VHH binders against a4x776. Designs and how they scored, part 17

Target 1, 306 residues: a4x776
Amino acid sequence: MSTSMSVARSLPGGPVAEQILAEVAQEVTQLRAAGVTPALATVLVGDDDASVGYIRIKQRQAVQLGFASPHVRLPASASQADLQAVVTQLSADTSVHGVLVQHPVPPHLDFDRAMQALDPEKDVDGMHPVNLGRLALGLPGPTPCTPAGIEALLAYHEVPVAGREVVVLGRGATLGRPLAMVLAQKRPTANAAVTVVHTGVPDWPRYTRRAEIVVAAAGVPGLVRPEHLRPGAVVVNGGVRYAGRRLLPDVDESCATVAGAMTPRVGGVGPTTVAMLFRNAVRAARRTRSSRTPVRLPDSGAPAGR
Short names: E, the ipSAE of ESMFold2; O, the ipSAE of OpenDDE; V2, 0.75 times the mean of E and O plus 0.25 times the DockQ between their complexes.

## First folded at step 4 (VHH)

Design s54 (framework vhh_7pa5_2)
Fold by ESMFold2-Fast, scan of step 4:
Structure s54 (fold): chain B 306 residues (1-306), chain A 128 residues (1-128)
Amino acid sequence: as target 1 above (306 residues)
Amino acid sequence: QVQLVESGGGMVQPGGSLRLSCAASGFTFSSYAMSWVRRAPGKGPEWVSTISSSGGSTSYADSVKGRFTISRDNAKNTLYLQMNSLKPEDTALYYCAKDRYSYEITYGSTTEYYFDYWGQGTQVTVSS
């Protein structure tokens, strides 16, 4: 095969993740100097090799950043009540600031029901219904990691978002749907005109052909092709699948001949998701410091008495 | 007030056995995991074993696997450590420790555990 010409600027996520993690490390150092050690607790049910590997990577990263990294292991035979008790205990533990329950859990357990027992302030994935409600209302709280990572990636590479026409292709709960809410927020790195298209919109290319930014979040390999894009558009591969060891992105690589900028096939959005997990965790620790600081008591103004 | 009182230590010859007990009070014993931790002369604390709140899950340090058995009686608020095939290197002050959770907590890169209360310890000496 011959090398095709490409005009698109690459938007790698590795440097973005490194910048976010450096900022997290600095915040951890400041909190530790103030007497607070940020703590990210991880929970694993069973001994699935992939899950053990993911937990090990996250634990190593937590320690490198200066977090305390408590880990709870439950046997594969654990009951729903056992899992919910652990989540409830971690929610009540004032020394723990963030909690990550690694999935999958064994098939006899209801993961979503267990996560309802978690304090929304400790939800580092940003997927708790309370936090999604906060996002929908423009209130502060933990943000879904991949949507926040995409916002950070676009900002890092100085891609204008505010006032731009953005099309999100996909409405999945972890990416497409919350991404639309993130990019519509009133702030300089968002504030976009967002259109969501999906399988219920058969003529979705009518929308992507006019878009200044296209984010593919469908999880369908090769779904987005050059003929679906406006020349010079910014294209983000949010959705990927794996065939064995090979990454299969939603956006066909040939789109680089039409796009003005595009995330790479490997090393795009993925690295930013893990970085955002730690940002959610350190911000949770920052919030608890504020509530526990022995500062002057507000007396509602002037002292009472004659 | 949380109290943990260890007993059952003593002097034993190599290959012998001892059973340690820990009487717990001041908290809902059946709701928390319990651990045994030891400290040998001139060394830092070494985690020995943990048992879940129900007694359904146990874990052991590699140095004691197959020789020690941790158990609990929630009706009596008592933790036990059955020590068999004792070696001179098992000589240490043994502490009963209350975990903060119903299950074992470990650190990803370390074996430090979340203990919020410790007992006074009971001495185990293995010598001829």
Scores: ipSAE 0.006, ipTM 0.354, lowest interface PAE 9.7, mean pLDDT 84

Design s55 (framework vhh_7pa5_2)
Fold by ESMFold2-Fast, scan of step 4:
Structure s55 (fold): chain B 306 residues (1-306), chain A 128 residues (1-128)
Amino acid sequence: as target 1 above (306 residues)
Amino acid sequence: QVQLVESGGGMVQPGGSLRLSCAASGFTFSSYAMSWVRRAPGKGPEWVSTISSSGGSTSYADSVKGRFTISRDNAKNTLYLQMNSLKPEDTALYYCAKDRYSYEVTWGSTTEYYFDYWGQGTQVTVSS
């Protein structure tokens, strides 16, 4: 045995996601035994191959967990009024407990306006202004999926967060900004001293070099390097980009030589985000009840793919 | 208040053609996807075809693809099914169905439509 140059403990998200999904499956089973079938509706606008693929993965996961998974497709030429009508109909449908509108939508559509038309109780992304207000006030409601996933990942791996100095790189609406609100909540898995840095803070390395936990949420490949970290710091890569088939994380892999623990390049935060989506969905079903029944047809000649 | 009235069925020999019509009232027809569903003697319901609210997208069961054509006239609140090259296996009661949502809905890995109304049906018999 010799001294290794890599000192960081790995923080994989796969086991975290499996634990969350097992809890979701148990809650779905309990609801079904009580006569309630949880339903997660998905909406896709256009025919972008990646978006079609992501929806199909989520639909298969929903069925595997015991959810009903109604899917609505709109052509790329759909109007804002068409999208609003679909969101409004799904919002009013008592058999539907959660709604996911797959983004991106075509650029002529206002995604945020469409999502604001949704009943906040059915917001499985946790991004509705009412639910962000609930988060800010410490009230119960759906939590943004990636921030909740990161909190769960840190807790699963027994990383102390309460009272610790955490730096979040990025202020994006889906990760950096809501993550700061999540980690400042008064509970054992949060309760941190959170600093948010971004492009408006040119000397952001001054903050990360002092941090016990660094979460990269900028979407800039290789942004975080070893010289930006405190020795023994916990490093979470929340931001990624793709170059062809390769995942490009915000955190350079060489950070493993300085960090005490870090998420892997593949199988890190991503799996926990999907798991949190289904957790939000099953909890929405617990708050509402279905009174409507779909008509079932044989699979033979099905208009839906497999 | 929703009413769907099918017509155009009848008896036809194999290889023949029929055109089914469905007159819709009691709802904003142009806002809903519409489907044709059939029930053969001694069988459960089988989905045949769906058309989007605008008429821009259509889908068909493999058993009828290339032989049947679904269409709609939103100005007349009417749905059509043109049936060509009819086979004995096409013998069934044909129903016009209104989707509950303004757009096509599919559930999970199986085809499950949420129809909130079906018409009375029109009989198609392919024999002799």
Scores: ipSAE 0.015, ipTM 0.436, lowest interface PAE 6.7, mean pLDDT 84

Design s56 (framework vhh_7pa5_2)
Fold by ESMFold2-Fast, scan of step 4:
Structure s56 (fold): chain B 306 residues (1-306), chain A 128 residues (1-128)
Amino acid sequence: as target 1 above (306 residues)
Amino acid sequence: QVQLVESGGGMVQPGGSLRLSCAASGFTFSSYAMSWVRRAPGKGPEWVSTISSSGGSTSYADSVKGRFTISRDNAKNTLYLQMNSLKPEDTALYYCAKDRYSYEITFGSTTEYYFDYWGQGTQVTVSS
């Protein structure tokens, strides 16, 4: 039987992602008409099955949107210098506009160091120190994907954020910390009073019980429970873990009995993160239009064997 | 001196199978990605398949997916291409190619060829 027990309004990310990707597709079409084919390069080190799967999903989406989708494979035995050389070569390649290095890399490699070697303009994850500095200063640049996705999700569902009390549970580099910076920006979809709580705040429930919006970003399954929430609060599942193939969110699903609105266990923030990746990529390609590019008419021929 | 020597080509009926081999020497085979490339008379080269240095990662042209299988034996410095359900359109000279780098570069529906060395080729003819 289907469950109708939840009193909370659902905040699915699928429609949000579709809207963002439709805008990306339109921008790609305009760039191609102007002679620029946006290109998102993907890099995989080793042959981890999950990483291969994630890369294939991103490559299929890139092609569907009209991107060129180059990919580079490095052996699991690759050195730090080999990885950095690839990142440097892709940074210098004018036909490539965005670069995604699939995490994780083998344990002997320093992923963060390799990413710092990337041209910040091609950083589609928005995690390069230069781009985080731009975010902190309110300057344009690639934006961290999950924080931007959460902002877009809240705006799409007409959740008021400006002037509201928001609590972010977690201070991780990819979500909690950059999300606090995003939601404090001076714009109608942000401009919030943001409190960050973490393991160093023993009585963090004191803060979440007063919050109008709670974003869980700790990566601890079931961390947030109904007793931790203000009745009618908006709750966002930002942090997740997997147990086998089962997705385990930070927010317990019973919170739907207290929350006024909540992201679903599946199909919440995740789709918006992927959409933001492509938004960063198309904007990177758009920036190259500052240089005049000759209009190229497409060839009507197909390669032999197609 | 890098040397690549292909073998295993021949004539087959549509729906038949062939297994191509490439014996490699003159370089550390296990450190490089390897590819198969084909060329039909009067046409340009078409990338067919690539295998990572470890053998754990493979890629295929859309025209051969599900029909061809690339593999390697690093202990024997040998690259293989198992070709099943062959079609007349598969008729071509098949080349073994050593990537310039210890990694592979491909472009979705467009292939960039970063090869240091190509073998002499082995002829595959599919006809009824």
Scores: ipSAE 0.000, ipTM 0.186, lowest interface PAE 12.6, mean pLDDT 83

Design s57 (framework vhh_7pa5_2)
Fold by ESMFold2-Fast, scan of step 4:
Structure s57 (fold): chain B 306 residues (1-306), chain A 128 residues (1-128)
Amino acid sequence: as target 1 above (306 residues)
Amino acid sequence: QVQLVESGGGMVQPGGSLRLSCAASGFTFSSYAMSWVRRAPGKGPEWVSTISSSGGSTSYADSVKGRFTISRDNAKNTLYLQMNSLKPEDTALYYCAKDRYSYEIVYGSTTEYYFDYWGQGTQVTVSS
């Protein structure tokens, strides 16, 4: 057997994240000059070493960007009422513009219920039902971080999306489902024909083999293989798992033999997710300056009277 | 009107003990985490200790761990700081501080304090 090897173009997220964070830093500087210090509050429940590490990384990034970074720590024994009181008080605090509650919380606590008590304007993850409703309706608001990061990554690398066949593999609440809504929006960096496939679609390879862009969003290591792709397709790995310290992406690296462009194993979508979190936070602070986007955006393609 | 009144300061010899009290009024004391903060002559303020609204959780600065104990009596609206094995370096004005929130705040990589009210302070002087 003779196999032709091709080199897929790499789509790293590091440069994309750097560009977004530079824009965030500039907006923070402008807000501070106008008398507003953007503030991102971080909440940690318990003493899990990995969660402590992740919070410290986000706190250092916030400070480097010029944010105030209040940090709330609750013991692992905290009640649901304790967590809800924290979220409620941070929602009411006018000096706080964004709130990040580090997931996971201890298993006796209902994370989703606590987050629903948060002011949707302070939702830096973009996962509040109100903000997902805004996304579904094409209204402005905080956008889910990983979907927004993928849109920015594709735009940065000049991958055509508008009018293209995109298959999203996975329907998880944080990536697959909201990504479909993002990429169907009427704007130059989206406006795609989006198909969502998942475990309920056993013949999902039928769809990915025809797609110009495939985004893996299932969290299943090695799920996407070369035989599942159209030659020359753009492949984005949105889903990852860890085995110890080893990163296990949804897309098998051998897909580079078929793909025209592909996110790298390390330094792909992840950096853009963190950058989008800070973009949501600075935009929340900017809104306190009465810098408001109109609630009803006209459809530029619609005839008058529609 | 929020009011915090500290007491119990004074002059002590190195190795001595002192108990500070803070009488709180004008807010629901049992709903707020409370802290002690000190300011040494010619220095900025330094966080010393925090206690949760219920008293079930406490935290301390490394400089005072094992020597100081924070406590509260919600029935009396009073915050306490028991100071043992006092050192010359503990010489400072000690402030009772009401957290902005009804929960504990731990300081991250910033030097900013997230309190919405401070008392007038009580002077602690440790000298031979």
Scores: ipSAE 0.000, ipTM 0.253, lowest interface PAE 12.0, mean pLDDT 83

Design s58 (framework vhh_7pa5_2)
Fold by ESMFold2-Fast, scan of step 4:
Structure s58 (fold): chain B 306 residues (1-306), chain A 128 residues (1-128)
Amino acid sequence: as target 1 above (306 residues)
Amino acid sequence: QVQLVESGGGMVQPGGSLRLSCAASGFTFSSYAMSWVRRAPGKGPEWVSTISSSGGSTSYADSVKGRFTISRDNAKNTLYLQMNSLKPEDTALYYCAKDRWSYEVTYGSTTEYYFDYWGQGTQVTVSS
C-alpha cells in the first residue's frame, strides 16, 4: 500500500544541529577575540570501535569550531581509581573548560561515580548530580545533551509543546528521566503536561494513545507501532540501537501512516545531541578563563601519506 | 622548582642495550604520567614512550615497540627506559618529560603530546 498521502511531516535534526553549531562557532570566535580558547577534553576507556569512532568525530568537530581538544586514553583494564584520578586532574586544569567521558565505560567501572569527581561547571554532558539538581530546581546550568536537543528540535520545527500532553517512553538517566524535567520547565519551548512510562507500566499504550507528543527513549527497536499512537501525534525517536551499521529506532517506520510529524530514521535526534555537547562546552568557557598554548610533539607512529 | 635529571646515556654498538634513568623532584611524581622524547641530529623531536601515573599502562612509538620498555619507581621518584637491540637510528638526545596529565593526552585529530617540563637530555650514540 502507498502511504504517500498519509506520510508524517519529517522533523530532521540536521538543520537544527547546523543552527546550534553556527551559534557555537560565533560564541567561540567572540571568546577567542577576548583571549580565551575554549577547550573540550575527551576521555575514552578501552578501544570499543563505536566509541573510538564517536570520539574521533567529536575531536574533529571541536577543532573545526576552534576548540582546543585534549584527549585522554585509558586501557580497558583501568581501575575505578584510575578513571577518577583522570577526571579529578581535568577538573583542576584551568585550561580545560569542559570534560566528556565517552559512554559506555567497561562493565567493571562505575560511570556515575566517576562523574561525581568532575567539577560540575565542566560537565558538558549535564549528568553531574549538581547539574541535574539545578535542572530539577529550574536553575541555570548545562542540561543533558539529548533532552536539550529534543527541546531545540521541537522548537525549530514549530511543534507546540506548552500545555500539551507529552508521553516519554523510558526512564533512562541520559534521556527519559531528564527529558521529563526539561519539558516541565516554565518556558515557551517546554511547560508541558509530562507522563513518563517504562517497563513498570505494562499498559503504557493507554498513555501513548492519548498523547499529542510521544518521545521514545527505551532503546528497544520497533517498540512503538501505529496502534500505540493517536492520529496526528508528533513522534520523536530518541532511542536507537545499531545492527552493524544500520540504525534500529524505537519507533517503527510504519508509524508515519498515523503520526502527523516524526523524526526520520537517520539524521533525527543524533545530530542535535552532538551540537548540544558543543553548546554546553562553549558556555562553560564563557567564564572568561585563559587557555595556554600547549607544548606539543607529533607522534612518530603517525601513518605516512595523504 | 620542577627538576628532571636524565642519566644512563653513552656509546653502544648496534644490537647493544642501555638503561636510561630520570630523577624527578619538585612535584608529586606519582600523580603524573611521564614520557621519553628524543631528538636526533637534523630531525625534530620524536615521542618515544609514555607511562601512566600508577605504571599500569604504557605506550610506545612504532619505531621502538618490542625493543624498549618504559617503567617507573614512584617510591624513588624515578623514570626508566630499558633500550634493547639498539640501532644506529636510535642515536639521539633522550629527554625525560613530565605530562600535564596522569595519563597520555593527545590534542586534535593529529596525535600530539603535551608536556609541562623537559629535562636537559642524555646522549645515546649507536655506532660501530
Scores: ipSAE 0.000, ipTM 0.260, lowest interface PAE 11.4, mean pLDDT 83

Design s59 (framework vhh_7pa5_2; at its last look DockQ between E and O 0.64; V2 from the best seeds 0.00; counts 0 for: unsure alone 61.1 < 65)
Fold by ESMFold2, look of step 5:
Structure s59 (fold): chain B 306 residues (1-306), chain A 128 residues (1-128)
Amino acid sequence: as target 1 above (306 residues)
Amino acid sequence: QVQLVESGGGMVQPGGSLRLSCAASGFTFSSYAMSWVRRAPGKGPEWVSTISSSGGSTSYADSVKGRFTISRDNAKNTLYLQMNSLKPEDTALYYCAKDRFSFEVTYGSTTEYYFDYWGQGTQVTVSS
């Protein structure tokens, strides 16, 4: 198949993430100049190589943006009480503005119970039940990262959303459900007619075939095919699944021959999700404007108690 | 109020050993993680070792692993650092530091440590 067959405009997330992170860095600089050091605490339970790698990347990004990056490592054998104590203490500390517990946790631990102890204002993932309730009510709070990233991606690429037919294919708590709430909000970058469907809906393709925007969020590789799309539709692959190192998107690549615009298989929504995590973190620091003065060691030869 | 008093420093030849102590008062010692931090001549502060509030978890900087051992006696409100196989680059002013958490925390910035309190320090000098 010839590359000249493709009609879809690419909607890369990299430039979107770069713009968001530049704005975050500017805000961090302003806060530090005002004596507030934004701090994102990360928590890892165990030593899984993939999880260690994810944490290292996030720590590196945090330092580059000017965040303090306190990190807590718990052994794989840690008890639920150990994890609860970490989350509770980080939540109560006024010098920590965001907390991220790396998932998955070992199977003997209840991740959701641990997160219930977290101050909703420090929930950088935006998935705490209080923050999902705030989203549903149109109240301010940290927002779910991938849904916010998708809204920002569509806005950046000047895809009209307001008044348009958007179909979200998938009903997960992390993406499909909160995305529907995000895109229905009354604002220029949202304000859509949103329909949520899933594989349990007979004839779900009749919904996607009339949609101006389709967001695939089912986690079912290759589910969305060209015959499921209206010609010229905008297609966002919001969910991905891996088999080993192979990325398995919900949207079949051949959809590019029918779609008017489409997120690329690599470098689509993913980068925006990371950027939104840091946006939630810096906004949390700005709202509280609270920080503990760092304890500095005395200059050489001088007593500390002076 | 809160007081941390280091002791046990001194002069020692390369390959020698030294044991530092830190007497703690004015707070519930057993509720907090404790750390050793050092400042070498001409260098900024360097984290050395941390021990959790119970003593069940310890961590060490790569530069001291296998040579230094952190411990605590919660009944005596005392933190210890056993230093073996000392090298000239271990020469530094060693500080005892109280964390505000019960668990070990590592930081991305070495010049801004987020401890509640630290002591006056005890000098360790490793030379011929």
Scores: ipSAE 0.365, ipTM 0.657, lowest interface PAE 2.0, mean pLDDT 87
Fold by OpenDDE, look of step 5:
Structure s59 (fold): chain B 306 residues (1-306), chain A 128 residues (1-128)
Amino acid sequence: as target 1 above (306 residues)
Amino acid sequence: QVQLVESGGGMVQPGGSLRLSCAASGFTFSSYAMSWVRRAPGKGPEWVSTISSSGGSTSYADSVKGRFTISRDNAKNTLYLQMNSLKPEDTALYYCAKDRFSFEVTYGSTTEYYFDYWGQGTQVTVSS
C-alpha cells in the first residue's frame, strides 16, 4: 500500500491581497467621489537599494489604487531632528491621511522615537505604540499589517482559527507579539488558543508538535522542520530573511510532506502585508475626512476675445 | 491672499534656454517648499521640480533631470527655474506651485493634489 505522501495544500497570499486591494480601490473611489483624495505619504531615509525598491513598489500600488502618494526622501546623514520634523509635519497636514516611514533607517537614527511623533491615526503600518496598545485592549485602530495579513490569509483559505491551538514561533515586536494579540481577539477569524514560543523555550518543538496551526515568526531560515509539526498542521511562514534577492523562509520546504496546508515560499504572507498597509491607509482617510477641496489647476480659460 | 505670478516663458528653438521666475506673495515664502509643474497640450499636469524651504534640497522629474535647475531667493520671495537644452517635449504651460511642506516632496503622477496654490502659468514653447 504505497502511502501516497499527500503534499500540503498551498496557501498563497496573492489572491488574498488581490481581494483586499480590490476592496481598497472601491473605497478610494468612494472617497474621491465624496471629495476626499486619500493620501499615503512615504518617508525614506538614505539610499538603501532595497528600501528604494520597496518604496517604489508601494508608490506604484498607491497610484494604481487612486491614492495620492507624496514621498519624502531624507539623506542618510539626516539627523533625528530632521526625521522628526518630517514626521511631525506629515502628521499635522490634513491632506495626508496615512504615513509610512520605511524601515530600516540609518543606525544613528531612532526609528521608534520618530514614530512617536506620528499621529497614531495616520500609522498605516500599525506599529505605533498607541495602536499596539489599542490592539492589546481590543480597541479599534490600525492593526499591524503582517499579523492582519496572516489572519486574513487563514480566513480566506477557510482555515479554522477560532478555538484552535496556534503556536507562534518568535516574539518579535513586528510580528510574533502582535500576531499573538491579533489571533487571540474575540473574532470569528481569530479567537484562538495562542502559545508563543521563542529562544527561551529549549523544547519549543514540544509545543509546535501539538499545534493545529504553526506560524513561524522567528526570522531564522529553516528553523521549522517536519519533525516539529503535527501531521496535518497548518503552517504559515511569517518570518523571512533575504540573501540578496532570495527569500529564505523560516519554514523548510520539506514541511509540506507533513503539513496539511502551508504558505508557499514566495507569495505567502508578503502580499497580504502590503494589502493590509493600503487597507489601513484608506481607513485612515475615511476617519480623517479632510474637508480640503483639492485646488484644481485653473482651467486655461482662453480669454474670450472680447 | 496667496499669489503666485510666473514669468519668463516664451518661444525658443530646440537646445535653447529659458529662465522662469515666480513672484510669491501672501504667505511666508521661506517656510514652504516650492514646485514647478507643467501641463502640455492634451496631457495632465506633470511635476517638474521641487525645492525645499531653505533651498538646501532639490528634486527633479526624470524627464528634466540634468537640464533644469530649480532655485529660490527667499529675500525676494522668488522661485526660479533655469531650463537648458530645451526639447520640443518641454512645450507646456509652466506653473509655480506652493507646497504644503517645508521639506522636499516627490509627488509622482498625482501632482494636482499636493499643492495649496498655483499660479496662472507661463507658456514655454520649444519649436524649430
Scores: ipSAE 0.347, ipTM 0.699, lowest interface PAE 1.2, mean pLDDT 90
Fold by ESMFold2-Fast, scan of step 4:
Structure s59 (fold): chain B 306 residues (1-306), chain A 128 residues (1-128)
Amino acid sequence: as target 1 above (306 residues)
Amino acid sequence: QVQLVESGGGMVQPGGSLRLSCAASGFTFSSYAMSWVRRAPGKGPEWVSTISSSGGSTSYADSVKGRFTISRDNAKNTLYLQMNSLKPEDTALYYCAKDRFSFEVTYGSTTEYYFDYWGQGTQVTVSS
């Protein structure tokens, strides 16, 4: 053939998640050997089937990694005070290292208000205002899971990010907005020129057509099409919607004919998000150990020979 | 000093019933959730049931759901477990346990539990 047709290189998240979870499992083993059993508490309000399913998956993974996994279930009729009391008590309990409140909560409850009552050191989602402030300032702390997962995924597959033009399509609180902060950090796996576009930018395709990396984070199926991309661009699908059992990504699959690399429809970013949640949880447990067992230099004595 | 004293265990035939009691002292009983946990010979602890501090909500392990009923009397500082339709696999030492929280917590069927205090246990034996 006179002309070569290339398809996008696949960027699966499964291997990335496996590498991160193996590191988490090793750290859990070390903590348990030191007498600390890492604990991830999960909180569910109501009986939404999808939320019950997500919690069950996270609880099973926690146990497999060696975490204790206490689960709190509040009825759909629970008051704001009930939810805040649970979060406050879990924050105060020294045997609990991380807390996950499953979103969404019933509409009469203020999820953000409840999360503000959580000890920011136990915030495994990385969404507490204190931790978002730490992210904005370049300080260490729990990181938003999906943005951190995307950074790790790009690094794992050796996609250059530093100095590159990145367009984030969407400004949602859990992905688009914090991802822009993550990718602008001064480190080798970030340090990008980041542009955020959204519904308030009608000519958003002008930006994506220039981008070396496009991250779709809008939750609008098929929003990103081949004509919106620069040939050879890296495309990350961070946004999805479900129609029954079928996963509907923001990025149309035909983009694989124009993109140089692309996350797969199944097994992309999702696995890395779960892995990052457990990374935040084990790091919270590590901080508790360091705070509880202060290091004291012993009397040096006489110099020893040999 | 927290004390939890279980009673009401014994021997019954399959299909029989028993009512366990736990007398609590040394803490504000009405402020804490309470649990029943059992340990069969050669096995780790298995969580059975939890009741919230007010008694307004209860949780059960799948293995006992529909057969066991947890209840409490905050005026008497007493926790109860009504066990019906007993099976040989229900044979275990049953422990009253003080939870760290006021709300109910489900721990699953694992050996890793977060309770402040445990009683000495009461033996339940289901045999033919």
Scores: ipSAE 0.184, ipTM 0.619, lowest interface PAE 4.2, mean pLDDT 86
ESMFold2 (binder alone), look of step 5: mean pLDDT 77; pTM 0.774

